# Miniprotein binders against E3 ubiquitin-protein ligase makorin (MKRN): the designs that were tried, part 22

Target 1, 323 residues: E3 ubiquitin-protein ligase makorin (MKRN), of Arabidopsis thaliana (Mouse-ear cress) (q6ids6)
Amino acid sequence: MSDRILCKFFVHGSCLKGENCEFSHDSKDPPNNVCTFYQKRICLYGSRCRYDHVRAASNLPLSSDSESLDRSISTTPSRHLQQQGDNNDGDKSSNVYCIHPREYPICSFAAAGDCPRGNQCPHMHGDLCNTCGKKCLHPFRPEEREEHTKECEKKQKHIEALKQSQDIECSVCLDRILSKATPGERKFGLLTECDHPFCIQCIRNWRSSAPVSGMDVNSTLRACPICRKLSYFVVPSVVWYSSPEEKKEIIDIYKAKLRSIDCKHFNFGNGNCPFGASCFYKHAYSDGHLEEVVLRHLGSQEGETVITDSIRLSEFLGGLQIF
Below, E stands for the ipSAE of ESMFold2; O stands for the ipSAE of OpenDDE; V2 stands for 0.75 times the mean of E and O plus 0.25 times the DockQ between their complexes.

## First folded at step 8 (miniprotein)

Design t5 (from t1 with T4R K33R R37E V76I E80K; at its last look DockQ between E and O 0.72; V2 from the best seeds 0.66)
Fold by ESMFold2, look of step 8:
Structure t5 (fold): chain B 323 residues (1-323), chain A 81 residues (1-81)
Amino acid sequence: as target 1 above (323 residues)
Amino acid sequence: SKVRIVVTVEGDPEELKYIARSLRFLARKLGLRVEVEIETDGKTITVRVEGSPEEVAWFRMLLEVLAKKYGAEVTIEEIKS
């Protein structure tokens, strides 16, 4: 007379416990392959679970000559997926544990784009990413899915921007900017106030020119050579844009890079930056705190606020009032 | 109040072809009266620019950008009338 449950690892010759096993190594004893996570309503594998999902409300087993149970059985869980608990105080069952679905790894070959075992692979395959075509989206880790989706879309967007940039010619020298010999030459010089494309060399040469006598230096050198709109900075970029939103993104990325560099003119609060609130560089004091941008209130009636310009604290505290 | 200048650009014959093409395109794009002639020696282009003082100065600066890019030598003569 036996109440023991057949050891499923013994049946497959893979039991590591031997005589210390809590389960029967007698092949006549009944198997138990019930998913305990399902019984607790926390198994998230659904149809992918290798253990039986049996409802507690239907608990009358048939006699020993009963029909075979319809079971999904897997003998090949990942090496990284170990049984994790000895739960003596919770559920007094000593049977089988199902690992949490989030802890199952996905097949690295499928995630790289091609699994040689296909549908017969013993590992879980990720969901297909429609952008890159790889089965790399873990079904139960939504944070990893979102991270991949964002990075994958960013990468694809960059590739498409490069493709659309291939035909862009400099407005001065007429060269295709991305066909130049070196990576340093394969850059656009973007102007914020107009959409005329320039190679970085031509627009920098323009900005370093000596204006002809009688010309205003600042208004000439900062002007677009073609349309004369003033732009205070040249923004280098390896891609061109197709929309105002893409242009703004390129500019914002460049500004973010420059904010890591201390502004020489601000000089940790000891100097005056000629670009003021328009400066792309970091305005940090010697202790590391950043200059605050203070909105100016111009002569107005008491109780009214007039916002006319952004002004940096260095302009407010360290210099003459701006006329 | 128009100004006339004659610009001589000396340099590598292949690069001068690019300079000449760019100058002709820029003249059309900016609406300027500019004549560009590649001389028979192939090492010289002659550029005649006519317009207001501001237009001529602007075009001259563009020409100098191109010359600097290709390492070409530039000689400028203002024509008085």
Scores: ipSAE 0.640, ipTM 0.899, lowest interface PAE 0.9, mean pLDDT 73
Fold by OpenDDE base, look of step 8:
Formats: sequence, C-alpha cells, structure tokens
Structure t5 (fold): chain B 323 residues (1-323), chain A 81 residues (1-81)
Amino acid sequence: as target 1 above (323 residues)
Amino acid sequence: SKVRIVVTVEGDPEELKYIARSLRFLARKLGLRVEVEIETDGKTITVRVEGSPEEVAWFRMLLEVLAKKYGAEVTIEEIKS
C-alpha cells in the first residue's frame, strides 16, 4: 500500500491541485498530520506544532525491477444474449431537470490552473481571479467569489511581505534575519517608535544587558540600539512591514494575542500584578470575569488628576522610576 | 572629557570576523572613532574606542551583545587619558 499521505486541502474540499496533488485524494489514506512547514524547515511552532514534525524521506529511487509477467490472454467466448427489443414507445418526456446555473460545478482543472480540454471542456470554466491568475471564480456564486478574492489577496500580500522581508538585515549583527541558521531566530524584533530592524536575539540581548555604571537603566535598555528612541515592548514578527499601516496591524495583532494570555502576576486574582489595569496580559478571575478597571488617579506634578481608563503600560512604565 | 577604552575580544576566528564587521558598521553608524584590528593569531580582536563617556558606554553595550551572540569573551581596559 503506497504510504500516500492524505491531502489536507482535499479533506476540506479546498485542494486547488486536483490530480496533480503530491498528496493523496483518497479519503481512505491516513490524514496528513505532517507539518509541511517543518519539512521546509520553517515551522514557527516547534514542539508545540499541532502537526507531526517528520522529515521528508529521501526518495530512494525504487528500482522498478520490471518482471515481465506474461499475461496469457484466455479468450473466453462472447455469449450472444439476444436482447428481445420490447418496443414500448412510452413517451418518456425527458424531464430535462433545468439545473440552475448556480448548481453547476466549475471545472476543477481550470480552477487549479489550466484545463487541458480548453474551450472543448464539457464543464463550466470559472472566471479569472486577477490575484492568482486561475479560473476559479464561480460565475453564478458571488459569495464564493468574494470569499476566494479576500483569501487570495490576503495570501498574496503575505507572500509579498515575506519576499520583501528576505533582504532585511539586523542593525546589530548584520545577518539577514530570515536566513539565520537556527529557525527559531528567524524573527524580527519590531520596535514601536522606530523602523530599525533587529533580529529577536540581538534585541533581547540588548534589553537583558547590564547598563554601564552611570547610565539610566530604563532609558538605556528601552532605547533603540541605533537611534535611542524609547520603545517599551518588542513585537516578535516573522515578516517585516512595508508601510506604517502594516506595522500597526502587526503590533495590534500582537497586543490582541497578549490580551488573550492570562497574567502570571495577577494569577486569577490570587496575585498582585505590578502593572495593574495597564498590563498587556489578561486579568481574569477563575470564573472568567475580568478585573474591573479601577480608575487610577495619576497625580501629575502639576496637580491635574488625569483619569485614564486605560493607562498604557508605556505611560505607566514612563512614570516608574525604578529606584 | 574623552574616554578611551581598549577591548579585547577572544573567540572562534570565523565568528570574530563577523564581530569585527558588525563593530566597524556600528561605529560608522553611530559616528564613533573605533579601530578594530584582528590579531595575527586570528583568535583575538582588539577594539580601540574613543568618545564621550556616554558614547563609549553605549558602544560597549553593543559589543557585549555581539560577543554574547557569538560566545566570545570580552576584556575591557580603561585607558585614563
């Protein structure tokens, strides 16, 4: 039995490769739990991957020893069964079920790329997607067209962002960040307040350095190693950004992810978080209710009590003189 | 006042070439007077830094980040001028 691994995209009806898929389209084959990113040495999840980290077996060429099994053609005789033609001229009004154009499937070959039958295909070809160049847009299903267009544009933007990110060097170690030997180090450390690129290792090493005697710890360790602009946190990213908007999106996604992680210092209400309501992490109790945002009066030196509903951790950390 | 430091960095000869390249780049980027020499054994680099106390301290921290990345050992001598 050929150890063909089931196509994950086929199981979800989303395989755009059809018969040209390297993976099985037989539902009887074992589910492809293999991490394709690990096979490409680009898995970001490591040991926490939901997929199996199996290396592609080197295709040793199976020497096809073509043993010529001489198939003796036993000519079994064709028995003439006389079909008696009962001429029942029953007017079979062929109910031509007018299948609505919306119910016609598009040609899977045209949707995958090129249909070998071209204009002689008995199946309806989809419209051309301008993003992927495939005839995959169903002419009579606008909802599927919109879904495909949104997913295709998102995928294309991600591919372009990855391509542009390949040449980005770390401002400290001058390595191309995505070309680092260790896959776990192939991450950018984005700073909020400047556009200097760092590998995650160099910027972590900077932020964990002992300041030289006489330097302010907070201003030094939070400063960009190149331009000295203060950034209170580092955003780990697998892509570099091409625009301020894309940078903001990466940061906001990361902040949203941190808000989904329970604060170890708050400890479901059993601990004390030094950051309080300004913490990047979730302050939820064991029943799932959130800590009430106690309005902290920050006394400015000028006596104006700014009632801030959400003191950003940046603003709070700016006021923390670590004595 | 200007401060002068001499930093010796010891490590693998191939890793020291990368450290030396990065230090020379950082010095130019920061506008610092830095001399980076690879010793004849290839296992040591000598880094001479001249600047303000703040500039020298900043460059020292960058050097320590590089050395820590490559597993190189760092010795720092302060030359009082």
Scores: ipSAE 0.631, ipTM 0.903, lowest interface PAE 0.6, mean pLDDT 76
ESMFold2 (binder alone), look of step 8: mean pLDDT 75; pTM 0.674

Design t6 (from t1 with F25Y K68A E80K; at its last look DockQ between E and O 0.69; V2 from the best seeds 0.64)
Fold by ESMFold2, look of step 8:
Structure t6 (fold): chain B 323 residues (1-323), chain A 81 residues (1-81)
Amino acid sequence: as target 1 above (323 residues)
Amino acid sequence: SKVTIVVTVEGDPEELKYIARSLRYLARKLGLKVEVRIETDGKTITVRVEGSPEEVAWFRMLLEVLAAKYGAEVTVEEIKS
């Protein structure tokens, strides 16, 4: 028959079927071992196909001519028009049908932004990402497209936040916070309970100062120097926020970074953390399970005679050292 | 009842200019009567703060945060009125 193809395993001396092989062991037969139906995205044999399903790592594509321009494998327009009803018609001379839409790799050079082979590239070029401008979106891996889109939009939001943060001045020293000399100095110190911006140096110096005699240490040092609202934690951030949602995101990212660190005060259940449910560090017992104060509130407001062993504010204040 | 303190800040002339700017801003922000004078030697500022005892103590703590940032020396005198 005209579509009889040389067995690729016979050619390499690795055919395990021997005389039972459905492919030719005659070296005169055509050596085309690349599945043309897979390249046209209509191979119905999948893993049973004895032809190679070509991926992006191939250096000498077997069908390099017109693979990108004339092929029915389009990166954008024809993905919506794959007609399921035409599968049984139009090509009665073929014995092989291959479909591996998710397994066809995209060109890594195009995905990085520049493919030197252009329209002569034997590999599929990904769809264009509207945010980063790279041809990196695989047409048939929607989970991969979604992941890139989320990460790419996150990067764009960070760049915009950084641009918007350039002119913000510390409420104490009036310096532009992002104009400081070192990366460690180019940080905001966010307070959870108010929106006054501080450079990390000024707010940490405030919290490390010695209050004038007669002033309560925690109610003074934990207060915002400008509005006096109490915030127990200072959250360092390289960007400032323009909305309450962005503020919460910054705080949540910082909490997530600290959650992998065991709280020294909780000490695997053997100690008392002065910050309680507000603590950003991990409260895990020795066996690794987490303290459930957030998900399983004691029903003290709803139930009567409920006794809690939560650390009190007075115990927190009494444990603070001044030095 | 009002108290008055006079604070002398000694330090680098360029940094004192920024300290004085910040103190004037903070005085307006906190609604305090504060007079800031950069002395003729350029190495000293004199700050007069008048207000309630709590207000003056709070402003003094802010002044000390700024002075510490620039490594400036602070001397405080309370004025009887």
Scores: ipSAE 0.644, ipTM 0.900, lowest interface PAE 1.0, mean pLDDT 72
Fold by OpenDDE base, look of step 8:
Structure t6 (fold): chain B 323 residues (1-323), chain A 81 residues (1-81)
Amino acid sequence: as target 1 above (323 residues)
Amino acid sequence: SKVTIVVTVEGDPEELKYIARSLRYLARKLGLKVEVRIETDGKTITVRVEGSPEEVAWFRMLLEVLAAKYGAEVTVEEIKS
């Protein structure tokens, strides 16, 4: 049984190691579900990782004391059979199949970084990507160049955002949030209405605190501990933002994720969600159709139908531990 | 009216140094008159807070969040002036 784990980069056609890959390039081998980020202690997903959190086995260097058994295998001289093959000079019109420049593969070594053959490489080198510094852009495939550029810029922005996020301290406990001992606590709790950084633990503890007698629960527990601005949401993030646009993107991605999760209170139509149409979670029935947004007219005593579009989830969140 | 509270925080000496640092930072950020003393045993912090009832209550909640993070015990004495 090959103890070789399938190269996840090979499965995606993106393995730059080729034959020198430590992982199998046989599609029959079991998929490498091992989280390389967890092995590096940088997995941001924690227990929600799609990959297995296995510690790297310490490769003890197997001292391969391969004793050089110098087996002198004798060179028997096999005979020169002179077959006189008739030189029929058939005009081999070398159909020089003019391979279109678009069909030439780029050098995988140059695309990975540096080609050891340099200018003596028999393979076409790609153009330099300004973002990653690799000769990975195919000269004659503009679609692949555009795709690489988009992915490379997105990856670079994420690396830069992570780097800038390393120095961000919690406004309550003054810990560098990404440097916390417990990996699960290495998350920001973003507030929608202010830019005060909190670790997820401190802002959860604040929101679960008992208000002192005489304080309004809603105005206190939803307020920022520092500036008292009301934020109904705490958005868990592994990165801090450098711009309002990045903040909005993080919030919108989180809202979209919540909308994909079925509401436990709606319970596929068998329950009653106190938030109704303002719920952040999916209100889908068992057949997958969505709850129709029925505008509930709450009659005020004065007969004005206040269209409460959003009984803001805020009003009821005082009791819900957001896990 | 101004109120004064005295809060005692008991816990691990190393954790109490972090609590004391955070409390002194929060007091400065909130503009509150707060005295933070680490007692001679190193296992107790005495925190004196002077302010409006709302400011004092707000600072108390922050202290409780810090104490809960480190598993420190909190006792509160209200000094009626």
Scores: ipSAE 0.598, ipTM 0.892, lowest interface PAE 0.7, mean pLDDT 75
ESMFold2 (binder alone), look of step 8: mean pLDDT 79; pTM 0.714

## First folded at step 9 (miniprotein)

Design L12 (at its last look DockQ between E and O 0.59; V2 from the best seeds 0.00; counts 0 for: pae E 4.1 > 1.5, pTM O .695 < .8, other shape alone 2.677 > 2.5, unsure alone 69.301 < 70)
Fold by OpenDDE base, look of step 9:
Structure L12 (fold): chain B 323 residues (1-323), chain A 111 residues (1-111)
Amino acid sequence: as target 1 above (323 residues)
Amino acid sequence: STIKVTIVVTVEVTGDPEEVKEALKRIARSLRFLARKLAKELGLKVKVEVRIEVTDGKVTITVRVEVTGSPEEVKEEVEWFRMLLEILAKKYAEKLGAEVEVTVEEIEVKS
């Protein structure tokens, strides 16, 4: 029997991890009823907890190395400090540690959706989140409420964006991009300068094409297959955007991701990157020092940054193992 | 000038002729859609005819593109269409385990 715990998010149709979920997406698998607070030794409910008080078996490998290091730690002498028994009947004021309401955990059944005990629940129910419909907002932790609201709105916006993205067809192959047979092909190739939808494969194939006629290869391959607007890079996305602001956010997130990846052409200073300071990838040396962008004003006449001929965008896109 | 270009897409398919034929009908729909879109966006008159012939397990897709424009613009449009056809053809060939050749047979310039 696979000890896979049912994904709480999958049960609510809100699991964004899909096949990469650590939890089971089989509705037949048992729900995770384990008390995470008990695992952390912070469960205030003890035996009255609704969750299973299972400690994670620390599979500490019993390293059996019984090396008998017999180190005779010398017995320094027990100085008899005399018990003067001053009977000070100090009033044992029972410090009733009033647990501050902020320290009370909310009912995780109510926070997950429905509490089977309803209003008779011995656990504090959170307030209703208007976005997710769950009683997950802690009444006495405004910071956690605000964090939940922001994260919840972001998740809902992402779910809505995914739903709208299901009907988007590739302008070249007319396949519904998110419905493609191959999961790796279920990505949009966003163009920066136009809103024509492409599947990542069709736009990669376009950018890898070889025009036979005396057409400018760079202009042709960077042009949109539909409207001919030039876009220097293609942004892979699992979602299509509903607004220019969302498009910009997707692009900026992708640019930030690329800036975290070491440039293969710069090769920690051992190579030459033809893009120099305009490279989307990180130019760091082996010590982690960043290439200082000396803005050499190349005072040569025409300000056309002639990005030299040879580097096909295909070479850049092939190395992106999207983890 | 009206330039009539015949682009021949040859697909050698070892597979179910009906799956191939349905894939080819999709290609033909994509091409007609792209041609109409390009015509509208570029202000060009583009007529696209697609014929599919199946002989002895070889599928020949003949795409006739009539483009009205200057001889230079039409050459560019023809190459643009060829590149789009090649992408579509290769993508369907990969799915079918087929080889695809895309040739431009004839460029007839009618003044």
Scores: ipSAE 0.458, ipTM 0.793, lowest interface PAE 0.9, mean pLDDT 71
Fold by ESMFold2, look of step 9:
Structure L12 (fold): chain B 323 residues (1-323), chain A 111 residues (1-111)
Amino acid sequence: as target 1 above (323 residues)
Amino acid sequence: STIKVTIVVTVEVTGDPEEVKEALKRIARSLRFLARKLAKELGLKVKVEVRIEVTDGKVTITVRVEVTGSPEEVKEEVEWFRMLLEILAKKYAEKLGAEVEVTVEEIEVKS
């Protein structure tokens, strides 16, 4: 009867869309209408199930899940379907005699943070997730628990990084970078060799400038406008770092994204990339086999990245802005 | 010898002075802060003068950034200052639909 599906980001406390969210932030609305038990090949309700039985893309069905169950059940949800003589799903009618604990759904209200029925709830309450503080961990589905824990910790770290980033001001324009009007403007431009913060627009404008004759373009445009340390590329990020380890993580994630894009110059082995092994894009042949990587240092030994001096930073910056 | 080089940033907006004056003052404060920050990082001496002029239908802010030092050091540093001050001025002025002009005046100072 409901028109809306409960927002899973709202349930986990990480929805950033607020009032513009297309999903419901009302805990009364149902979660995803797809049957999780059917997706895992363990739904025993068959044609009587109230949730849609659709298959996700998978190589193998999940089987024998009930044989590993040994957790005690503190609360058993009420049955919501009854087998009737008039209901017939052809040859594949379900035999519902015994429901394994893995098949019991958890209470969506407890998973969202608050169940109005408390201890009198007829549905099983999930275990508490220490990171988000919600009772959303199914006691008998360890794969779902592990998946939630990893995703929840990742989301909480991201939220905390965003909170710390709110006060960071651009070294050129002095605006708080995350207070800008559009999402495209709310990006830092990180330099690898220094810690001066810039909004992405200011550092790109600097790097696109035309200096007066007599100045070395590479040493001018690739240098930090404030401290003059050379950084050959600019890394866009929606968060700022509080430690060198966090900075490295941001840079590594960005490099990994670039390596997922096929290099136009390599052209699956049919062309020559002028950047060779220093190219940040993927060099894959038509069969998916990757070009062998040989790490070489072509510039000075100290304080520089592994990219070559001959790589044009403006070309990389122009090609690196994907999302 | 020492020289004095002045970067002059002029931002001109057509409009009601009360509606645009605070925005222009923000631009001036930002240009002053950037100039001070660059002077600290580059080891240069900088003075900043700001003037606001109101005429029929136009409000003009003039920011003069005066850099003092040896001729050899100041020549390159002035280009850095000019490029950054221009980026900052144009960024804020674009939001206001303002006209921006940046010029460089070189004056030698001999005792």
Scores: ipSAE 0.237, ipTM 0.668, lowest interface PAE 4.1, mean pLDDT 68
ESMFold2 (binder alone), look of step 9: mean pLDDT 69; pTM 0.630

Design L1a (at its last look DockQ between E and O 0.64; V2 from the best seeds 0.00; counts 0 for: pae E 1.52 > 1.5, pTM E .565 < .8, unsure alone 65.029 < 70)
Fold by OpenDDE base, look of step 9:
Structure L1a (fold): chain B 323 residues (1-323), chain A 97 residues (1-97)
Amino acid sequence: as target 1 above (323 residues)
Amino acid sequence: STIKVTIVVTVEGDPEELKRIARSLRFLARKLAKELGLKVKVEVRIETDGKTITVRVEVTGSPEEVKEEVEWFRMLLEILAKKYGAEVTVEEIEVKS
């Protein structure tokens, strides 16, 4: 009977050692359930191990070579100091450090994808993440599970958004926007009031055009080249949106970014911003104090507080290359 | 009075690039004609000699409406022209009705 242990990797078709494998590649050989980590004295699972904790019997052959080298080294009478061996049978309570299940690491191979050891892995496999298909969820760390789930869902949503974005063509130049030769041009110019896709270059070129015909330059340049709906801002994006909610999120993130940038026209209170409180940029003084947005409630006589957002920032953004 | 304005875009290039440009311009012109509900009649002709493509956009209507739509189309075609190294010309013909 060949004492060869069946190669766990061979059983799963994942043995990279081939004929040089120290383990049997005969499917007829018994699966060895011995914990190799316990043999190496590195099994963290202790009694919870799925594998048999068998120590390799050190068959040290008792080489009986009794070569009688008779060297008569003189018997100096070493004094019998009868040290009374207090047999303090100190109960070596093997402090079986009961490693809390929370402290057990999950199998890194199962967490990365497939564990080549499968159910015969000496390591704890994580639970399956439904989003990434990996056994990466720690069974006893709910906080890491929640963090992984949130990050994994966010990442998957981003991958799906990127996939859908690859097929989006510019309504003017008809190039696949993300496939443009120049990396800097691989951006969408999102319009707030319509869903016509533009590459950032085509919509910038439109907004920098000079209409000759005495048309209102501001209305024409802010109109969508396709549907003529007015959009006051162009939002640069690396992704296209699949829903109105995602569009809103992209716009709101962009507006939040603009609110973190100091307004060049306000100039820390030394300038005059033509947009006043409706400015998308930060109106902070040099001390960091924000301009107080005096919401002028124009009380109409009929009690409707028309918040006149006064001069729309839109009127001036035609000339500003918002980078 | 009715006027006809012809916007001409001439693009030079290799036969494959020209086929791509012709498809793009034809698609854009058809899309614009559908989406804008044009008050003007727009006809698009695309001619090729194998070295050049000539796109003719014929706009017919009232002088006021034609001027507005021609300017709109010209601005769009100039964006395309800049991309492809094309020239955009505008020819006005008075159509006596």
Scores: ipSAE 0.523, ipTM 0.829, lowest interface PAE 0.8, mean pLDDT 74
Fold by ESMFold2, look of step 9:
Structure L1a (fold): chain B 323 residues (1-323), chain A 97 residues (1-97)
Amino acid sequence: as target 1 above (323 residues)
Amino acid sequence: STIKVTIVVTVEGDPEELKRIARSLRFLARKLAKELGLKVKVEVRIETDGKTITVRVEVTGSPEEVKEEVEWFRMLLEILAKKYGAEVTVEEIEVKS
């Protein structure tokens, strides 16, 4: 019914000509299925090629921008062959090679999760990613497959952590932390030395309280309101952990963010940081080298410690407020 | 010597807010009483008339132990009172030596 030939660049979302294109941008129009690279003797796909491998009747190449209707050839299913960002005109005539399989793009509709042409699509569909369920894994670009797999698994881990965090209630106010009104309120305040969950606002309010003058400020405000164990920092997190390994990961990510900031108390070696090796901030000298961390013994196995509380007391002195 | 100190906190609000506040205060007070009761005796009583809740925290023990526990509960009750926009009345109403 239509006498226009479908633009192969439009189908792959790479047409640079827009309204100036002389080919159809209507996906119902027929594609030109003749393999241009086979005509130029540079097709490396062989029997896996989606384009029809048709010999030219003359020495002139058949082109994907043919001005004649090619219905007898177009009835055979084939994929459009193109390079991203390149014009597929005869500028390759001096270096005649079939396009390497890794240069062939995958169908952008299938990669997004829904191809309207299904199994009759003339374009290469990516392999299915088992994690997200999309046909987005390029069969011939292993670096892209690996990068997607890593990022997709990270995203799914985050979604799973959010699901497991939905019912966690603050130990002070008993509200479900992730049901609060604003994104800033939907955060946990994680303590390193205990596993009591708090919403970020409740634990920050605790740490900003004004106890009576007879109580030591650091030993009171740096303690967990429930179990009274001392913790150096409150670590904000949008998810809760279900294992000690996940807790450590959350803390380590936060520490890494803070290590990009020079510690004010260390002051490039000219000051005394009350947290010492436990400090989350960067301890770098003026020449840029980092303070050597002298590790004590691990103490006891399973988290038991034989060190004195004097280290913890000095780490909670008044100039150490986080908020 | 043994003393008894009572903290009284009164919060006004609508009935649905009071239910949530009462649940939170009851759970927090019971948990803290259980965790801290090894040194002092802590008893918690929560009363409501549908417009007001009253929380009574009674702490019994030596003067030095009672002082710390009263202050700890006061700070926690103030956090909850600020969250619900209620007025906090905290006072000592009963002493036994």
Scores: ipSAE 0.476, ipTM 0.757, lowest interface PAE 1.5, mean pLDDT 68
ESMFold2 (binder alone), look of step 9: mean pLDDT 65; pTM 0.560

